# Ledger of designs, part 26: VH-VL binders against Uncharacterized protein 5

Target 1, 153 residues: Uncharacterized protein 5, of Haliotis asinina (Donkey's ear abalone) (Ass's ear abalone) (p86728)
Amino acid sequence: SNLQCKIAGGGELIPIRTPEYRAWVPLGEVGLNVSDSKVLIFAARSCFGAHILLQNNAEDFKNAVYEIVIGGMKNTRSGIRQCVGCKFDEWVKDKALNCRFFNYFWISWCGDEVWVGHGYRPPHNRILRYKYENQPVINAASVRSESDTYWAL
Below, E stands for the ipSAE of ESMFold2; O stands for the ipSAE of ESMFold2 at other seeds; V2 stands for 0.75 times the mean of E and O plus 0.25 times the DockQ between their complexes.

## First folded at step 15 (VH-VL; framework fv_livmoniplimab)

Design r2 (from q2 with light chain Q89L; at its last look DockQ between E and O 0.88; V2 from the best seeds 0.71)
Fold by ESMFold2 at other seeds, look of step 15:
Structure r2 (fold): chain C 153 residues (1-153), chain A 118 residues (1-118), chain B 107 residues (1-107)
Amino acid sequence: as target 1 above (153 residues)
Amino acid sequence: QVQLVQPGAEVRKPGASVKVSCKASGYTFTRYYIDWVRQAPGQGLEWMGRIDPSGGSTSYAQKFQGRVTMTADTSTSTVYVELSSLRSEDTAVYYCARDLQEYGFDYWGQGTLVTVSS
Amino acid sequence: DIQMTQSPSSLSASVGDRVTITCQASQDIWNYLNWYQQKPGQAPKILIYGASTLQEGVPSRFSGSGSGTSFTLTISSLEPEDAATYYCLQYDSFPYTFGQGTKVEIK
């Protein structure tokens, strides 16, 4: 169906490269502000391990509200967890990424759940959903990756 | 402050069982995996298995299948490893560690020396 | 099981020397490798995760490299406090397996 929340961006795509396991790249610092939105649509070209952090505080990279991992575990699963590096609260088998080509993804924190899907038309092709009690306000997002990754946001 | 606290030592006879505790504090216990790693005197490190404390799901190294049981008590934030049918070769320091998956084992207990001796 | 072959088993070096420790995996483990340091009577301490990423608080003289099956830990200029045993760990597949260890001593 139709998500009733604002999608981040809408202008020209912002290219980002994250070398393997480098520091988180705050999306606000590259010109993509998520504080007024509840949905993020992006593309990534990567062999494995694209990580997205949804944050209440843009300056805190050790704690997260949600860490979303796309194509983790050698590109075999994607998942949602409520802290950096902790166990996944929900995951699915998912060969999400491609070393040679960009694939599209979306993340929504619209409504009372966090959703993750493939493609650029949320809520189509949703692969994950999880409800967290007492969901805090998300003001920022950051990215990093386990392998050399090219993003378009 | 994240801490994993273990008893210092245990002594057992061959054929007995031992249950080693690891009490976690300073973080949300059920959010993180705990792994058990042992080290025989003068030897290297050996991974024994991992437990999800929230549901009790475990993964054990094949070498220990049938002899090892890992459990968790969420009310006391404590994980346990129990090893049965002890042999002298099971003499080792047994460590618990918090497992951050792709970010490694970030906090370790100080270890429990289990001695198996007649 | 994935076998991790670590070399050398031991070494002795002088303060200021460059020290190199290698770890070979019996199959592709991508970059799912950690390095740990252990001093006598202590629990291991993580130095590097993801083959090359330095843990916070670890001195910059430590570095890691490699992917696939061949990995290297380097200490660019050995310090007295670096005397320890170093272990690689693969976390690609269960059971997780450590290398045999490399004991580093100061001459």
Scores: ipSAE 0.602, ipTM 0.849, lowest interface PAE 1.6, mean pLDDT 90
Fold by ESMFold2, look of step 15:
Structure r2 (fold): chain C 153 residues (1-153), chain A 118 residues (1-118), chain B 107 residues (1-107)
Amino acid sequence: as target 1 above (153 residues)
Amino acid sequence: QVQLVQPGAEVRKPGASVKVSCKASGYTFTRYYIDWVRQAPGQGLEWMGRIDPSGGSTSYAQKFQGRVTMTADTSTSTVYVELSSLRSEDTAVYYCARDLQEYGFDYWGQGTLVTVSS
Amino acid sequence: DIQMTQSPSSLSASVGDRVTITCQASQDIWNYLNWYQQKPGQAPKILIYGASTLQEGVPSRFSGSGSGTSFTLTISSLEPEDAATYYCLQYDSFPYTFGQGTKVEIK
């Protein structure tokens, strides 16, 4: 939510491929640490179902997490939820992804809300916003996808 | 940990109704969908519907529309499926399952055998 | 409703054999397919979601493949505890529908 919060990364973009429905790829393993950052900007080329997990700890894939789904339900909806696979706390109709071309997205956990948007200039083009009572501290992130996906982080 | 507990058996007459409970524990009840699936003796599995336990929103298979009602009680972390106008063909084991959407049904109740007989 | 045609209806195999079960959807369901195992007297247990992804704790001898309308569950080396009935489930659209099941017995 706040432009004064640090954006993760800052070097050359890191290419990642996630085959459909494989294990989460921890971003720390590929050299992108989100510790002390509050915003993640990335691009994805995918037919549907790009998933980003924001984690309290890099080894926690179940508990203190947010799962952001971009282009879920065959590229028709995007949403935010507090657990892997649970109900979305906030979702919108969103044809966000493209099988042939990269599109940009951003996620912010700055302040007391989680925001998601299109493009690379947060907070512009925000599509999702949700305030949680007890937002966990986010120190790690991981990615996964429902379809074969190329990422640039 | 995660557990869905159902009663073992219910017996009813044709034309009556039955309400089967499914008590959840070991997780935040209102955050996950619950689905109901039944299985007639010696037969395959049949999906009946899904409930959002926080607001009570439901989706039912067309076959059961008009006869099925799913409800939830957040104070007891319990979902219910109620089937009315029972026929002998409704004799089945009725399962509840936690629905993780694109990740499938990860935990199931042990099932309730509903027998409809005169 | 999407029909799921599962084959064979039953099979009998020896420990160590490779077992293959197929599921055919009446329309494109992308990769929105689960595989479930059900042992006698028990509730079903998920093995695979997204057509090919093993659930946590499922032995690596199980694998799934396919997309669109044709899907396969493979047990690379049958174990005694794999005697069960196996079901595919499409979750592309409501109503969710199961295949009719494949009963696997040990010889």
Scores: ipSAE 0.697, ipTM 0.883, lowest interface PAE 1.2, mean pLDDT 91
ESMFold2 (binder alone), look of step 15: mean pLDDT 94; pTM 0.954

Design r3 (from q2 with heavy chain T28D, light chain D28E; at its last look DockQ between E and O 0.95; V2 from the best seeds 0.73)
Fold by ESMFold2 at other seeds, look of step 15:
Structure r3 (fold): chain C 153 residues (1-153), chain A 118 residues (1-118), chain B 107 residues (1-107)
Amino acid sequence: as target 1 above (153 residues)
Amino acid sequence: QVQLVQPGAEVRKPGASVKVSCKASGYDFTRYYIDWVRQAPGQGLEWMGRIDPSGGSTSYAQKFQGRVTMTADTSTSTVYVELSSLRSEDTAVYYCARDLQEYGFDYWGQGTLVTVSS
Amino acid sequence: DIQMTQSPSSLSASVGDRVTITCQASQEIWNYLNWYQQKPGQAPKILIYGASTLQEGVPSRFSGSGSGTSFTLTISSLEPEDAATYYCQQYDSFPYTFGQGTKVEIK
């Protein structure tokens, strides 16, 4: 009966700014807890390179993680990878971001797959999907960006 | 702990070929690109190319196109660079490095000195 | 190919000095610029990626700045172990290219 996938948050959106290529910002430190959740919905205003890390542990940036890159490579592609900086396991051509406006995105690790989509109504507008054989339990998330980025989480 | 282990030295005559190995350990070998970078004595760094170890897909600098071949053996977690038709100017230290793309080359082998002399 | 030009080619400075090294790209590379340190007899080691982000374990006396075509590596207070050659490297497009290097010596 507890098979529904929970969406992180549930209150007012949390504004975050990530300057270009700064340290990962743990979402728990700004008040967004993703433990017990399986879906993250957010908005970002950015020229390129919005990065989201899903983590087993908030201090782990290397093991048992998924890195989702939205609008990478100068806003030309988005992808999913199972380690920071490794090859994408799945990617698409995607002009996802806008320098002047917020665009919405969602990420799901519900079930045995990781999905990524545009908009705020998962599973609508899914752009990426990958099944990982040994999925870690995700208890934390962090954000980072290649360019100056404003987030609403 | 991530390590990239290379042999120390190779000696060849002009016109021969050389195949330099780079054995990776401490991480999931097939998930990361490996790049090769060489350095002639007293000179700077020169990028030669990149290999995807899982499928063997490669990108080479145009300067080396036609003479360079990069391969990978996933069963031994080893990448290779082979340079053919060697010339004296190919004398250099050849480094392998793990390529984290937007996060740079985070681990390097200690290099293999290839000497090309008659 | 994108040419990367460093200055100075070499410098000599005292422990405690502030050291600045510059790197110019022949075309726009946004912030896709790394800095590497190479000590005598060793492989290069990444110091900074994305023009300004310190790699884990790199001392905070190192900093990077710049975007577009002009970039700077700064050592705020030179230490003896900083004697090395420093290289910038663009990763905007293939082929990846390095600057010619800047050799830093301790007086």
Scores: ipSAE 0.666, ipTM 0.874, lowest interface PAE 1.3, mean pLDDT 91
Fold by ESMFold2, look of step 15:
Structure r3 (fold): chain C 153 residues (1-153), chain A 118 residues (1-118), chain B 107 residues (1-107)
Amino acid sequence: as target 1 above (153 residues)
Amino acid sequence: QVQLVQPGAEVRKPGASVKVSCKASGYDFTRYYIDWVRQAPGQGLEWMGRIDPSGGSTSYAQKFQGRVTMTADTSTSTVYVELSSLRSEDTAVYYCARDLQEYGFDYWGQGTLVTVSS
Amino acid sequence: DIQMTQSPSSLSASVGDRVTITCQASQEIWNYLNWYQQKPGQAPKILIYGASTLQEGVPSRFSGSGSGTSFTLTISSLEPEDAATYYCQQYDSFPYTFGQGTKVEIK
């Protein structure tokens, strides 16, 4: 919304549950298409480790991706990395998640940077910002989690 | 195809040093941690430490602190572990492994047998 | 250091048997537990990360469960190629530590 770029979705929120360390859930398979969008707003209720993968295409889980980790390391920090499981390129101390309540987050790949923030009004409450050379075109997103997680997208 | 290639064997006398190489290919070398794990003959696995290949930052198991040095050469995509003041109990296979943090060690070198004998 | 204790140290089982290996951590490690398989003369191979998630390419007869301090690796129907030593490994904190191993043989 406030980033001057299209926000994914635009209808009622899509509920998803990801059990601990299950396979990635492609958002396209549950009806959320990000291919013409530059911003994703969502809520999660989780103890720790909510992971979002931004992908060039829905079948790519390794090469043309950005992995955003919200409340990683037992809910102590959040970060951005350009490959699944590699070193974080940027991270911040962040007790982002709550086991009992949904918290809101947003991710933007509008322009030539990836931003992450709290709340539902980007660019307010931005916590992470990183510019990648040769940023891939993002056409898909997937989610998974380190702990049992409920999502609203 | 991700590969970690190590020399097959090294022989040293007690008191010497050994430097074991691990050459990475098939992925972006500087983006991933590399860990070193050793295994004495007929025994279990022992973690030695981790290196960030891009900046050379390391974390060592306390048991090896002061005797171990891990380095990286980004121009050849190679990491090294050097162990000094060798003793017979350092005889082991030394593995390098790519460390995906919460996703485990997904690729391993074939190991280098270091034999310390008089 | 977090000690990881496996049970049994070895076992012998027939093709088709259900095999269960346990791993006990000396302190809470949540679900930060991997399982590796090592065949003689080879490097270890990851089977399971996050206590219960199969690595890509690992047969579905392998499964993992547990959290906290107690973990289990199960082979639902043993195959000849499963003869190997299995290791649990915690990655909750440095130094990372492995269990002593469980050798599985086919009888």
Scores: ipSAE 0.642, ipTM 0.868, lowest interface PAE 1.3, mean pLDDT 90
ESMFold2 (binder alone), look of step 15: mean pLDDT 95; pTM 0.955

Design r4 (from q2 with light chain S93Y; at its last look DockQ between E and O 0.85; V2 from the best seeds 0.68)
Fold by ESMFold2, look of step 15:
Structure r4 (fold): chain C 153 residues (1-153), chain A 118 residues (1-118), chain B 107 residues (1-107)
Amino acid sequence: as target 1 above (153 residues)
Amino acid sequence: QVQLVQPGAEVRKPGASVKVSCKASGYTFTRYYIDWVRQAPGQGLEWMGRIDPSGGSTSYAQKFQGRVTMTADTSTSTVYVELSSLRSEDTAVYYCARDLQEYGFDYWGQGTLVTVSS
Amino acid sequence: DIQMTQSPSSLSASVGDRVTITCQASQDIWNYLNWYQQKPGQAPKILIYGASTLQEGVPSRFSGSGSGTSFTLTISSLEPEDAATYYCQQYDYFPYTFGQGTKVEIK
């Protein structure tokens, strides 16, 4: 048996702006439900520091399952970590973001790993992978950013 | 829940070494960096360095290079800072802090007063 | 090393006053700046990270602003428990560095 991983959304892209230094924006509150899916494809226009939080509960930001940072440290690296602000479990040098243009990214929590990649055709251009310590239930996602960021999800 | 526990005080003579402990509890020790910050009496805060407890890798402020060593013991969830060739100017409170990187230092030990006196 | 300079070095103000503390970096640190409060006899406590983001549990009378080289911490209405020393700290490059501190006293 070959379980196909479902991609979140499926309608028109949802525009979001995250001003720098602001609270997490739960994607469910803007109409994007990830509870029945295993893949998120999105675009971001940002100078640096686009953050995605994968969560077991939409309202709980302390018990994050994974934080994915794209273009952290002034757009010099991307990484996966198991808690907000803890050390990265996996990271790569990566100039992923652009201040003037949207770039596409994807995140997959299909199977027993979290994958992150560039573009809109997973699993192509994967840059990160991390095998779960404990297989999580991911029901929600939220976004935040270090710089003023426009998202299309 | 999160706690960083340090000894209250240490006394040393000039030229000696001191090793200050910081025992972590209430979180997964190896997932977070720990930083050391000191404060001389009546003075400001001075960052000394950061340690990754899981691998022992460190970053030190240049002024302490050659005199400072930070280590971690994962079996006891304890980090240490050791400062050698002590001078009276090293008299300070030494703090450990949990480092959340772009989210700052969220929990601090109560500090250890190291007194260097002849 | 990135030098962080706070102004003023100390101040005395009455309960209810608006207090402003500034922090100047010797080079562009973007928004990579934290503010800490240290009450007498205690360890520092984080108030603000990312120049302007209030830490959970910090009273809303505290706010931060600025980017680049110039940053401000504001207490909109001083309370007795705000008597403390306040430090800015950059985290753009190692070594992390703190300002020299601003001591706030209640009249």
Scores: ipSAE 0.607, ipTM 0.865, lowest interface PAE 1.8, mean pLDDT 90
Fold by ESMFold2 at other seeds, look of step 15:
Structure r4 (fold): chain C 153 residues (1-153), chain A 118 residues (1-118), chain B 107 residues (1-107)
Amino acid sequence: as target 1 above (153 residues)
Amino acid sequence: QVQLVQPGAEVRKPGASVKVSCKASGYTFTRYYIDWVRQAPGQGLEWMGRIDPSGGSTSYAQKFQGRVTMTADTSTSTVYVELSSLRSEDTAVYYCARDLQEYGFDYWGQGTLVTVSS
Amino acid sequence: DIQMTQSPSSLSASVGDRVTITCQASQDIWNYLNWYQQKPGQAPKILIYGASTLQEGVPSRFSGSGSGTSFTLTISSLEPEDAATYYCQQYDYFPYTFGQGTKVEIK
């Protein structure tokens, strides 16, 4: 419970575009290292379906992951699940995204839970919280989207 | 590796019921939805419904509501579809498939041919 | 229910030809469309999800495009093993529905 909560990055904003339903973009390959970090703060401009994968291994897109979906189901729901495409373990009604404007979000894997929230001031505006019995160590993250999405990390 | 194994064939008379099994292996059974899809001979594919194996929650196509029951047995990692009051037009191959939601149906059983005839 | 209409119902083409199959939805389904390939005596196999994304292991000669109500599956250079029936499927609303299928034969 006394774990330090470090925020990933710390300098230059990294712009990323994920075209509709393309391969995962590993954040390490675009210069954002989340190893030794417990919090990711980012912005997205998207109509729907912004996906973030928290990974034990940067090359693993299937196993030992958490998938966070922001604005899924046509921008009506956000959720957390333990595998890509499996049923959500926790979800909420959430019209989180905007086609025309960037909105901010944060994800925390500090301690023994995964939290998700709106804005850039964690832990404020938390919308999701889930504790997994066997949490993997998170060393990498990747992004993908259901619609054409611009990210700022 | 992910597998969904079904029996090959079943024969029934009109008015009877049939229960088709689908045994899953190679993944955590309770974490994924399973859908049932049927295909009449020479015809296209028809979605019947979806089950959450963890608690047994189901969604059925309205066409089958009242005649279809989907169940899951977590101890054997097996999903079942039962169709009652069979008619000759229920003759079809019945497939189970793992449902990854926005990522599609990624693994399918080989299908069970159910023949309904006098 | 959302009706999915494929065109053509069947076609015959030579190895190396570009093949185009279309799928029309009766209402806006955004990009919530899959394409499946089915060979005789086999279960369907997913080729494309989200209208345009190739499933792992699917040859790059397959591609998908479209959104809203109009979608296209393209085989850029037909191979003998591509002889099959192809189905589009919407996943926007329950019940999920499939197109009637397009049978592709090699001349």
Scores: ipSAE 0.642, ipTM 0.874, lowest interface PAE 1.6, mean pLDDT 91
ESMFold2 (binder alone), look of step 15: mean pLDDT 94; pTM 0.953

Design r5 (from q2 with heavy chain D99E; at its last look DockQ between E and O 0.83; V2 from the best seeds 0.71)
Fold by ESMFold2, look of step 15:
Structure r5 (fold): chain C 153 residues (1-153), chain A 118 residues (1-118), chain B 107 residues (1-107)
Amino acid sequence: as target 1 above (153 residues)
Amino acid sequence: QVQLVQPGAEVRKPGASVKVSCKASGYTFTRYYIDWVRQAPGQGLEWMGRIDPSGGSTSYAQKFQGRVTMTADTSTSTVYVELSSLRSEDTAVYYCARELQEYGFDYWGQGTLVTVSS
Amino acid sequence: DIQMTQSPSSLSASVGDRVTITCQASQDIWNYLNWYQQKPGQAPKILIYGASTLQEGVPSRFSGSGSGTSFTLTISSLEPEDAATYYCQQYDSFPYTFGQGTKVEIK
């Protein structure tokens, strides 16, 4: 049942650049609406620290539902946490990012879990899984990064 | 709305122990690390260690290893730092601070002045 | 341990002056560097995280730059309320360490 859900986008990829530690970039404001979807597939070119925020409300960055960190802390780990900057609920050693080349990733909030993986073919190459007690309502997503990052979403 | 509340002052003799509290409110206590930082009078800031309130896991600066113990009480949303075998050099303001991983210490307690009289 | 060295240790400047404080790390800390401001009798307040990003509510006259081992905090036009001690802090690895502080006084 997981990943039977709708994937966001489906058209031409949207390029985004996030400089290091800047304001969150709401994906809805750049033309990617996730409110009717349960899966996000994207690529990032970055030295370290690609952050994705899954949100109830596109304008709420303090009470976010989940923060996904890919290649955080010098590209050494990836994780899922329930608030911006809090402890990871799940994490793994992961050298996920590359300074010179785009790598692909996917995030799913389909069903009763949040999953994160490498590549563009979910559920293949899943690296993280977090089961939530109460299904969250995810209507928006935003991106931010620890280092200068180019995204294709 | 996030608050970290500490007692104002403690006085101890050399060789004694002191236990300083830090009561958290306005956020989910078990989801964030708490760090302890001290500052001797007229001097700079010194990190002592960090505690994960949900499991009690700690990381201590080596210079305090063996003398410092950090604990958390989830039922009262309170963390503690205990420093034993006190010396005059331990006279300092002891701060608790909430750690935001990848971002820094975003909220601080007002500090507790611990005075160790020779 | 990563040693953080600030320069100068103290300075005195006039309102409106540009003030620059430097911080050197004994090894590469990427951009995992914070700046704090502390006024007498108060807890430190974070100004800048990630070397260059202003915390919410911090005046735009503050800016940070640098990566690797060399970092700078700049106050573009000193205000009376900026009289304080400023600390850099690395959060790359344990133990987290602070610079010794730079006291900024108004002439």
Scores: ipSAE 0.657, ipTM 0.872, lowest interface PAE 1.4, mean pLDDT 91
Fold by ESMFold2 at other seeds, look of step 15:
Structure r5 (fold): chain C 153 residues (1-153), chain A 118 residues (1-118), chain B 107 residues (1-107)
Amino acid sequence: as target 1 above (153 residues)
Amino acid sequence: QVQLVQPGAEVRKPGASVKVSCKASGYTFTRYYIDWVRQAPGQGLEWMGRIDPSGGSTSYAQKFQGRVTMTADTSTSTVYVELSSLRSEDTAVYYCARELQEYGFDYWGQGTLVTVSS
Amino acid sequence: DIQMTQSPSSLSASVGDRVTITCQASQDIWNYLNWYQQKPGQAPKILIYGASTLQEGVPSRFSGSGSGTSFTLTISSLEPEDAATYYCQQYDSFPYTFGQGTKVEIK
């Protein structure tokens, strides 16, 4: 049979606000556990700079992480990198966010690649793809933002 | 653990060139941009440019365009800034710094004093 | 180029005083502003990024605020080790530019 990767969450979406201070909010602390999952679908209403950190360990913000940036630097680019703030391994020009509306996004670490897309139907509308040679197990996720951001996770 | 090591001082005459090194350790050299910032004695900080050490691509402040060259050697984890046609106003401490995109310069070298005098 | 103007250029304050330093950008830089501390003979050290976010390991008496063109660094209760020069820096666009610095001295 055909195996599919599990999507995190279920039930009611969890509302989160990240102020423009760029604080990481651990999703486990607000009730979203990603440890048995390989896909995260979420919505964000934001002017710019929605950041998602995929982590091996919820207390680790430096090692064994992927940082996904959606609409960074004034909503001009989105990218994937394997350390907080390092060079993107893959990026695109992307005006992904909207100050007035929630837009949907998805992230997959299913298999040996990290994928990012728009919308709520992975793998449709994939915008980024990167293969990491030694992909860590992802057990946690955190969010922060460059601007005041409302999330539904 | 992260360190950026620079030589202490260089002296040159007007019209010469200088090449300042910055040796990185304690992290994966090719994953982060390195920026160069200078500071004339008693003055503020001035950004000169940025290099991607993995491919050697650069962005220079227009003020230095044509006189500055930044290079990287991945085998020694070292970046260089070379400034040509030196003038007395180029006397400054030259810093290298690691850039954290969207966050700032988190580690700095201790600086190299370049003195341009006749 | 985006000009960054700090005020005051220097100040002298007593231990325990609240110190406020301002930084004005010549155009909108959203919240893409850092604050650095530099002690004599040393390299700058980042204190705050994104206008208001405290770097790990920086004492909580430091805070930053502002967006757009006007930004403030505050030291809520000055300590002797805070004597230094403070610089704002925009990272909205190249060339990255710094304010001229604010020298803080203990009376």
Scores: ipSAE 0.675, ipTM 0.878, lowest interface PAE 1.4, mean pLDDT 91
ESMFold2 (binder alone), look of step 15: mean pLDDT 94; pTM 0.953

